VHH binders against q9p7j3. Designs and how they scored, part 63

Target 1, 174 residues: q9p7j3
Amino acid sequence: MILPLFPETQVHVFVYENVSNCAAIHEQLISQNPIYDYAFLDAATILYKKQVYSAIIRALEDRRDEQMKTKTIHSEVILSLSPKTEISSAFRQFSMTKKSKNIVVVKIDSKLTEEEEFERLDKLVEGNRVEFSDEELQKLIDFKVLKKNYKLDPSTLENPLASILSSIALRGYS
Below, E stands for the ipSAE of ESMFold2; O stands for the ipSAE of OpenDDE; V2 stands for 0.75 times the mean of E and O plus 0.25 times the DockQ between their complexes.

## First folded at step 4 (VHH)

Design k27 (framework vhh_5j56_2)
Fold by ESMFold2-Fast, scan of step 4:
Structure k27 (fold): chain B 174 residues (1-174), chain A 125 residues (1-125)
Amino acid sequence: as target 1 above (174 residues)
Amino acid sequence: QVQLVESGGGLVQPGGSLRLSCVASGFTFSYPSDYAIGWFRQAPGKEREGLSSITSSRGDVTSYSDSVKGRFTISRDNAKNTVYLQMNSLKPEDTAVYYCAAGWELSYPRDFDYWGQGTQVTVSS
């Protein structure tokens, strides 16, 4: 996908359910294996496509403005999902863990086509690929996790989109 | 594979000193800058207590629990993939199994991803 504000930046987003090898993937991330240079998110934390795209846009803006707080664009996407500016808190809230079952995977600056990235990721991830759509994400979300991560009150849970997007956009000053 | 191995525990008299070592393998020091090696201890019948951590970020950020501030010092030798805990002015209350672990924040032991086997420290006269 091509973002209107960043037309030179290629973005791909993939969703996998029933992943059995998250512990092995986590070890590859800790060892900084370059084959695993993606943002691996726990799908329990993602409700909307717009939530992921807003975090990607925020990370790309921070890279453009030389304001990245992390060492990679993919780590910056994970940070950008959080309403806080703390790297450790963002990773604990949104990143894949050894115990995750459903994941959202983001690739920025790919030299590969979307099909080639699918072929590569299907070899790394032992799970079932599903469509990146609001319908599929709504099957994987944990509303208790979402409420905690964005500090949503009961009145906003019926339509949380605006609150989530505002939290991402507000630079964590709230 | 990520592995952490502790060494340097033993029996020491009150007021004595010990240096614990934690050797890391299958690990890099730059994933993400706030990922830390921490030292924890657990005495029989007590909860696991976070003592000190050191990150891989520029300038290495260190933290200490109030129970060990001024007595314990954490340091890192990146060339040897080793983290040290220098323990001075040891008290009988410091008797515990000492663990090194890789994770995010000392206040959340459950959220540490990788743990060593532990090394026993006994402070007794």
Scores: ipSAE 0.422, ipTM 0.747, lowest interface PAE 3.0, mean pLDDT 86

Design k28 (framework vhh_5j56_2)
Fold by ESMFold2-Fast, scan of step 4:
Structure k28 (fold): chain B 174 residues (1-174), chain A 125 residues (1-125)
Amino acid sequence: as target 1 above (174 residues)
Amino acid sequence: QVQLVESGGGLVQPGGSLRLSCVASGFTFSDPSDYAIGWFRQAPGKEREGLSSITSSRGDSTSYSDSVKGRFTISRDNAKNTVYLQMNSLKPEDTAVYYCAAGWELSYPRDFDYWGQGTQVTVSS
């Protein structure tokens, strides 16, 4: 994907359903294995492609401006999904857990092509890869989790896109 | 600011045991906490090696490097805000300065932001 303002930044986003090895992946992330240098998100928290793109753009803006709050661009993407500025809170809300079943995986600054990342990730993730599309994401979302993470009321929940994007763009003000 | 203080190092003979302690101040290692705690070591002229970590995430996850798995055990006492490393069956190659580190993030690559001063462990006869 090509991003306005960041046309030279390589961005790949992958979606996996019915993942059976989330506990093993989580242990690799805790042990800081460089092979797992991705943002691993719980798909229960992601409703739209634009939600992920907005978090990526915010993270890249913070990196450009030397204002990253985390040590890696992938951690900054996870933080940028949260309406709050607390790193621990963002990870509890959006990152995959040992109990996750469906995941969204983000890679920024890949030295590999998209096809090579597919081959690599398919060896790490024991699940079914699906298209990164609003249609597929809407099959995996947990609306109770989404409502809690973005503090949505019933009127907002009927059409939450604008509220979610505003929360990401205005993190710390909303 | 977060501070970590290690203790329990010393001279021990091969096959012996030591228990290292890491006392944290400036944060609470409760469930859930903002911090993961790790133990590292560095021998003279060598790179720092990760040994073990413990998280305050739900379910309390521990990990061990292959060099110490089965010999070392990490544990915590939240009431004392302390993390321990029980070191059994010590070998001369375990000689190093041992560091406790704390970091906020569980995503990879995670950088540990806060480090203790280190405690020397020497295994020799």
Scores: ipSAE 0.005, ipTM 0.221, lowest interface PAE 10.1, mean pLDDT 81

Design k29 (framework vhh_5j56_2)
Fold by ESMFold2-Fast, scan of step 4:
Structure k29 (fold): chain B 174 residues (1-174), chain A 125 residues (1-125)
Amino acid sequence: as target 1 above (174 residues)
Amino acid sequence: QVQLVESGGGLVQPGGSLRLSCVASGFTFSEPSDYAIGWFRQAPGKEREGLSSITSSRGDSTSYSDSVKGRFTISRDNAKNTVYLQMNSLKPEDTAVYYCAAGWELSYPRDFDYWGQGTQVTVSS
């Protein structure tokens, strides 16, 4: 997808369910293997496409303005999902773990087409790729995790989208 | 909430040894904590340099910069919530303030939020 404010920046988002090799992927991320230069998110934390895109836009704005807090754009996406400014807290809240079963994978600045990235990631991730859609994400979300990550009040749980987007936009101010 | 406290610095002669300690609070090194901890140093007029790191996720996976490989060893004691840097064959160029830093395991190799206050190491006659 192409973002209006960043038309030259290629963005690809992939969703995998029933992933069996999260521990192996985790080890590659710890080793800083450049083949795994993606943002690997736990799908239990993502409810909407707009949630992911808002974090991507925030990360790209911070890069443009030379205000990135992390060393890579993919780490900045993970940080940008969090209402807090602590990098470690954001990774704890949103990044995949060895025990994750469903993941959302973000690639920014790919030199490959979306289909070529599908072929590459399908070799790295042992799971079923599904459509990046609100419908599929709603099957994978953990509402208890979402509530804790965004400090959602019971009154907002029926329609949390606006609250989540506000939390991302106001990162560091609340 | 996470805090790191360094100790063990001091004055030592060339060829000597020191062991630095980094005590962590606000998390533990045993499950369920996935924190990684590393050692850095900064000498006057020089940029901060990464020296060594240790992670819990892979059972004590360690790394070392070329400047200290074979001379420095990182280790951890989970019962004491402490990470050590054993420094052997110290040289005058090892003179610096030594810092420990911590971050979530997947972020740490590149990014971390938590720094100690530093401990001075001086290698001189």
Scores: ipSAE 0.080, ipTM 0.506, lowest interface PAE 5.8, mean pLDDT 84

Design k3 (framework vhh_5j56_2)
Fold by ESMFold2-Fast, scan of step 4:
Structure k3 (fold): chain B 174 residues (1-174), chain A 125 residues (1-125)
Amino acid sequence: as target 1 above (174 residues)
Amino acid sequence: QVQLVESGGGLVQPGGSLRLSCVASGFTFSYPSDYAIGWFRQAPGKEREGLSSITSSRGDSTSYSDSVKGRFTISRDNAKNTVYLQMNSLKPEDTAVYYCAAGWEMSYPRDFDYWGQGTQVTVSS
């Protein structure tokens, strides 16, 4: 996907369900294995494609403006999903854990094509690849987790998109 | 505010041992902390060299550079919020200022943003 605000930036987003090796992936991430240079998100926290794209755009804006709080663009995507500026809280809220079952994987600045990233990632992730779509994400979301992460009240639960996007866009200012 | 303070440096004879301590404030070494802690050294006229790192996750992953592998051991004491570097079989070429540093454990490449002031280690007869 080409982002209108960042047309030169390659962005790929992948969704995997029923992943059996999240603990092994987590070990590779903490070991700083360069092969795993992606943002690994717990799909329980992601309801919409626009949620992911908003976080990506915010991270790219922060990089452009030399205002990143983290050292990598992929870590900045994870931070940007959070309505708060605390890095550790964002990772606890949105990143994949050893116990995750379904994941969303983001790659920014890939030197590979989307198909080449699919081939590479399918070797790393032991799960079923599904379409990155609102329909598929809505099968994997945990609404209790979403409500907690974005502090949603009952009035926003039927259509939380605007509240989620506002939280991402206005992070650190409210 | 993240702060790191090293201690335990000093003078030791070749073949001896020292244990360096790094006390952290502003974050914790307990899971699910997102910090990794690394040990580095710099001798006069040389570039800073990475020696070892430890993560704060339950995986408790450690790494060592070839120059110290088998001689140095990194460990942590979460109750004291302290990371240690146990240095055995010390050689004159281990003489340097030793630094601990903190960075984000899942970022790549790992960049250590927070640095201590350093502690001098001298290996001499």
Scores: ipSAE 0.012, ipTM 0.375, lowest interface PAE 8.0, mean pLDDT 83

Design k30 (framework vhh_5j56_2)
Fold by ESMFold2-Fast, scan of step 4:
Structure k30 (fold): chain B 174 residues (1-174), chain A 125 residues (1-125)
Amino acid sequence: as target 1 above (174 residues)
Amino acid sequence: QVQLVESGGGLVQPGGSLRLSCVASGFTFSYPSEYAIGWFRQAPGKEREGLSSITSSRGDSTSYSDSVKGRFTISRDNAKNTVYLQMNSLKPEDTAVYYCAAGWELSYPRDFDYWGQGTQVTVSS
């Protein structure tokens, strides 16, 4: 995918359901295996495609402006999903855990084609790949997690898109 | 508040041993907190180097850089909320300020939110 403000930046987003090896993936991330240089998100935290894209755009803006708070663009995407700037809090809120069942995987600055990334990730992730679409994401979301992460009241929770996007885009600006 | 305090540094001869301690407050090492504690060092005029980490998840997942693998051992004592770095077969090139750092375990060694003040280790003959 091509982002209007970052046309030179290649972005791929993948969604997997019923993943059986999240604990093994987690161990590879801890061991610094460069093959696993992706943002691995818990799908329970993602409701919209625009939520993911807003976080990617924010991370790319911070990289462009030399304002990244983390060491990699992928960890910056995870941070950018959070309405706060604390790294540990953002990772606890949004990243994949050993117990995750459904995940969203983001790759930025891929040196591979989308097809090659599919082949690579399908070997790393033991689950069913599904389309990155609002319809598929809405099957995987946990609304209790979403409410907690974005501090949504009951009225906002019924139609949360604008609130979520505002929280991501305006993080730290008020 | 999350705080880390290092101790155990000092002067040692080549081939000697030291044990560094890192006492953590404001979080615990028990599963499922998912914090990682890492050891880093920085010698004068050089970049900070990651050495080892231990996670709070069950199974005490550990990792080591190639420069210290086989010589250094990381361990934790959950009752004392303390992480140790046992350093054996020390070399002059191990001379550095040693730092304890804590953060989300997926970020080791890339991103750490909390850093200790450091402890000096000098290996000289």
Scores: ipSAE 0.000, ipTM 0.232, lowest interface PAE 11.1, mean pLDDT 81

Design k31 (framework vhh_5j56_2)
Fold by ESMFold2-Fast, scan of step 4:
Structure k31 (fold): chain B 174 residues (1-174), chain A 125 residues (1-125)
Amino acid sequence: as target 1 above (174 residues)
Amino acid sequence: QVQLVESGGGLVQPGGSLRLSCVASGFTFSYPSDWAIGWFRQAPGKEREGLSSITSSRGDSTSYSDSVKGRFTISRDNAKNTVYLQMNSLKPEDTAVYYCAAGWELSYPRDFDYWGQGTQVTVSS
């Protein structure tokens, strides 16, 4: 994928459903195994492609401006999904956990093609790969989690896209 | 509001022992836990140093810096929402303000969000 403001930055996004080895992946992330240098998100928290893209763009802007709050670009993507500036809260809200069933995986600055990353991730993730599309994401979302993470009212829950994108874009505005 | 409160610091002679406590409020150590609690210290004119951490992944996953391995032990009491640092064989070089901090269990030291106010430890005759 090519981002208009970052055309030289290689970005890949993958979606897996029915993942059976999230606990094993989580332990590799705790040990900081460089093979697992991706942003692993719980798909229960992601409703739209634009939600993920907005977080990626925000993270890349923060890196460009030397304003990253986390150690890696992938951690910064996770932080950027949150309406708050609290790193631990963002990770708690959006990161894959040992109990996750469906995940969204983001790779930034890949030296591999999308096809090569698919082959690599298929060896790490024990699940079924699906298309990164709004249709597939809407099958995996947990609306209770989404409502809590973005503090959505019943009225905004009927059309949450604008509220979600505003929350991501305006993080740290004041 | 998440708060961390340290206690147990004080003056001790070289070779002595102290036990520090860190009481957390505003969150709980619950399964599946995504929280890590770390102990850090900072001596005057020096950068903050990470000493030890504990998570509630399978068993308590613990880590220690080389400067304290074998002398310090971290432990957790989930019922009291408290993390302890048992410090043995204390040296004058251990003199510092000791902080506990809470973060995501994948967080690097710089990524801890919540910090206590610190407790002074002085090791001298």
Scores: ipSAE 0.000, ipTM 0.178, lowest interface PAE 13.5, mean pLDDT 80

Design k32 (framework vhh_5j56_2; at its last look DockQ between E and O 0.32; V2 from the best seeds 0.00; counts 0 for: pae E 7.2 > 2, unsure alone 60.1 < 65)
Fold by OpenDDE, look of step 5:
Structure k32 (fold): chain B 174 residues (1-174), chain A 125 residues (1-125)
Amino acid sequence: as target 1 above (174 residues)
Amino acid sequence: QVQLVESGGGLVQPGGSLRLSCVASGFTFSYDSDYAIGWFRQAPGKEREGLSSITSSRGDSTSYSDSVKGRFTISRDNAKNTVYLQMNSLKPEDTAVYYCAAGWELSYPRDFDYWGQGTQVTVSS
């Protein structure tokens, strides 16, 4: 996948359901194993493709402008999902946990095709790949968590995408 | 509200040892916590330098910068909610303000949100 504003940066996004080894992945991330160079998101916190893309774009823009708050582009993606400025808060809100069952995996600066990247990632994730679509994400979302993460209320629930995108875009400006 | 308080700094001769302590509040060093604690230092006129980190998880992952590897050891006491930095074979170039910081253990490399006030370490004959 190529983003229009970042034609030199290849991005891949994968969704896995019924992942049985999130705890093992978690341990590898804790150990900072470089082969796990992805952004691992809890799918329970992701409702829209545009939410993910918005975070990716924000992260890439931060990198471009040398304004990243985190050490890596993948960490920046996780931070960019959050309306909060604290990295730990963002990770707590959106990152995969050892108890996660469904995950969204983001790869930035891939040198592989989507198929090749999938084959590589499939060695790390024990679960079922599903389509990266709003329809599939909707099946995996925890609305309680979503509402909490973005402070959605009855007035914003009518159009949660707008609120989410605004939160991502305006992080640090309120 | 996470707070970190460093202690144990002071004046020591070259070749000497110090043990720094970082007491954390606002979270606990339990296997249910996903925090990492790191030690940093900053000398006058120099950039902040990361030295070591340890996770709060059961895996107890540790890391060291090349500048302190083999001389410094990071450890954790969950009962006291404290992280230590044992500094051996100290050199004059180790003179700096030492900080502990807390962040999410899943960040790679480690990113830290919470910082202590710092403790002065001076290595001089």
Scores: ipSAE 0.385, ipTM 0.702, lowest interface PAE 1.1, mean pLDDT 92
Fold by ESMFold2, look of step 5:
Structure k32 (fold): chain B 174 residues (1-174), chain A 125 residues (1-125)
Amino acid sequence: as target 1 above (174 residues)
Amino acid sequence: QVQLVESGGGLVQPGGSLRLSCVASGFTFSYDSDYAIGWFRQAPGKEREGLSSITSSRGDSTSYSDSVKGRFTISRDNAKNTVYLQMNSLKPEDTAVYYCAAGWELSYPRDFDYWGQGTQVTVSS
């Protein structure tokens, strides 16, 4: 679901499969190259569109409330996916790695249309764009990774959405 | 699981030098790894402070706090899965327990979630 809390903030989300240059992208992210100012997520950790949108909303709320723990809104999205408050563990769990195969890419505060942003991003990512949809995300998820990241037991793993969204919304309150 | 073991601490005279070692296990500190290693210290009654860090990425990035820049040097030996802290021109103010820590190198800001047990460094006459 999309809430109108941030109606003037342009957000774009892209999904790529079979990405061959994650190591090169990773080097650019370490150097904080501004051309790569996106959140690069490992698609193996993302099962739902709502998972991504909930993390975006949480990051934007923390920015609004002057409670961000990271330096950029994109790094805050990565932290916001995690049920934990530790930055390093959130990045380890959700960020693209040098060996990732499929990625989800988030741009917040875009000044560009989706098509324009895609044209820029497609020059950076060597992979095949697929639709940002629950159907495509379910093809790319690793359920073992999902269970570990959110501490899901067998009863919650069958229908994990509520547990995941609660973890994102309530992080830092437990 | 990631494990870190410090060694090389001890008693040293002011102006002296000491080299600390941090041996890692549970990951390989190579260009394929995504971990950074950092050195920290904590003196009695003070907060833990960050001293230096080094990434595992090709074209390694090192950093130093202002309090140790120019006196301390971080380095690594991938074959031994070891990171070193060379400490020169030691002062009594450097007396502390020194910790090695590991964290995901892409973390921004850099953060560390695996810690060693620490090694005591004492600088006195």
Scores: ipSAE 0.016, ipTM 0.487, lowest interface PAE 7.2, mean pLDDT 85
Fold by ESMFold2-Fast, scan of step 4:
Structure k32 (fold): chain B 174 residues (1-174), chain A 125 residues (1-125)
Amino acid sequence: as target 1 above (174 residues)
Amino acid sequence: QVQLVESGGGLVQPGGSLRLSCVASGFTFSYDSDYAIGWFRQAPGKEREGLSSITSSRGDSTSYSDSVKGRFTISRDNAKNTVYLQMNSLKPEDTAVYYCAAGWELSYPRDFDYWGQGTQVTVSS
């Protein structure tokens, strides 16, 4: 996918359900294996496509402006999902864990076509790939996790999209 | 919550050895822990340099910068909640304040959020 504000930047987003090898992926991420240079998110934390895109846009803006807080663009995406600026908190809130069952995977600056990335990721992830759509994401979300991560109160819980997007865009001020 | 305390610094002659200790509080080391500890140093007028890191994973992933690879060894003692840096074949250019830092184990060491106060290492004849 091509973002209007970043037309030269290749972005791919993949969703996998019923993943059986999250512990093995986690070990590869710890060892900083370059083949695993993606943002691996727990799907329990993602409700909307716009949530992911907003975090990607924020991360790309910070990279453009030389204001990245983290070493890699993929870590910056994880940070950008969080309403707080603490890196460890953002990873704790949004990153895949050894016990994750459903994941969202983001790749920025791929030198591969979308089809080639699909083929590579399908070899790394032992699970079922599903469409990156609001409908599929809603099947995987954990509303208790979402509420906690974004400090949602009962007045915003029924329609949380605007609150989530504001938290991402205005990090540190809402 | 998270606090780190370094010790073991001091004066040593070129070719000598020192072992630094980093005692952690606010979390515990175990195979199910989600934290990593790294060692960094900073000499006067220079940028902070990452040296080594160790994770709490069962596989115990370790990393070393090229400047210390083969001379320094990182290890942990879960019962004492302590991470060590064994420094061998010390050189005058190893003179610096040494820091330990902690972060979530999937973050890069340069992105660690929790820092100790530092301990001075001086390598001189």
Scores: ipSAE 0.436, ipTM 0.727, lowest interface PAE 2.1, mean pLDDT 87
ESMFold2 (binder alone), look of step 5: mean pLDDT 78; pTM 0.800

Design k33 (framework vhh_5j56_2)
Fold by ESMFold2-Fast, scan of step 4:
Structure k33 (fold): chain B 174 residues (1-174), chain A 125 residues (1-125)
Amino acid sequence: as target 1 above (174 residues)
Amino acid sequence: QVQLVESGGGLVQPGGSLRLSCVASGFTFSYPSDYAIGWFRQAPGKEREGLSSITYSRGDSTSYSDSVKGRFTISRDNAKNTVYLQMNSLKPEDTAVYYCAAGWELSYPRDFDYWGQGTQVTVSS
């Protein structure tokens, strides 16, 4: 995909359900294996495509402006999903864990095509690839997790898009 | 201002045990912390390998690489600003320089900002 504000930046987003090897992936991340240079998110925290895109745009803006709080663009995407600036809290809230079953994977600055990245990821992830669409994401979301992460009230839970996007865009201005 | 100092390395026979210590100065292990403490090792001619980490983001939850899981245990003493790596059932393949590092608690990719000088562990008969 092409982002209007960042037309030269290659961005790919992948969704996997019923992943059985999240613990193994986590161990590879601890070992700093460069093959796993992606942003791995718990799909229980993602409701909309626009939620992911907004976090990517915010991370790219922070990189452009030399305001990144983390060391990598992929880590900055995870931080950017959080309405708060505390890094450890953001990763606890949004990143894949050993217990995750469904994941969203983001790759930024890839020189590979989307198909080539799929071939790589399908070798790393033991799960079923599904379309990156609002419909598929809505099957994987945990509304209790979403409510907690964005501090949504019951009335907002029925249509939370604007609130989520505002939280991402206005992070740090509470 | 952050300094990490490792100690406890040495020579041990196969099947033996060692406990490594990492003392941090200029760094507070109070919750919530934006930084994790991890242990890495590097054998001659190999890249650095991550072994274990301990973090506040998971309430003192620990993570281990497959090569050391069940044999090594990481722990923390906040009052002493010290992180330990208890190494049991040591094998010749565990021979390496062991490093303590501090950095972001990330599920991927690992970033560590501060590194100790390392301590040599040799497992030989």
Scores: ipSAE 0.012, ipTM 0.238, lowest interface PAE 8.8, mean pLDDT 80

Design k34 (framework vhh_5j56_2)
Fold by ESMFold2-Fast, scan of step 4:
Structure k34 (fold): chain B 174 residues (1-174), chain A 125 residues (1-125)
Amino acid sequence: as target 1 above (174 residues)
Amino acid sequence: QVQLVESGGGLVQPGGSLRLSCVASGFTFSYPSDYAIGWFRQAPGKEREGLSSITSDRGDSTSYSDSVKGRFTISRDNAKNTVYLQMNSLKPEDTAVYYCAAGWEFSYPRDFDYWGQGTQVTVSS
């Protein structure tokens, strides 16, 4: 995929449901296995495609401006989903856990085509791939998690998109 | 394969000292910088209690529960991939199984990803 603000940057986003090996993937991430160099997100935290793209764009802007707070672009995507600039808080809020069942996987700067990344991820992730679409994401979201992560009140839960995107764009500017 | 192994428990008299060690394998303390290693304990019939944590962030951040502040000190040896808990001025109420855990946040036991099997500490005369 091509982002208008970063046309030279290759971005791929994948969604898996009913994943059985999240504990094994988590161990590989903690072990810093380079094969697992992706952003692994818990799908319970993601409601919209625009939410993911906004975090990617913010991470790429921070990299461009030499203002990354984490060591990798994929960690920066996870941080960028959070309304706060606290790395540990962002990972607790948005990253895949050992008990996750549905995940969103982001790859930036891939040397592979989208089809080649699909083949690679199919070997790493034991689950069912679904379309990266708002419709599929809405089947996997946990609204209690979303409300807590973005501090949404009941009135904003019915139309949270603008609030979520503002939180991502304006984190650290209070 | 991520593993945490505790050692250093045992029997000690009130007022004595023990040093617990937690050896981590399958990850390093530099990854990620805010990934914490902490110590918890659980006495029979009581809830699991968080005691102390350490991260490899900008300031080598440490935290302590009120029950152990001033008596316990957490430290790390990155070359040995080991976290220590130095326990001084031990009291009979410190008797518990002590657990090493790794995770992103030190607020509650459920927030930690990996746990050791525990090491028994008994403080009695």
Scores: ipSAE 0.032, ipTM 0.447, lowest interface PAE 6.6, mean pLDDT 83

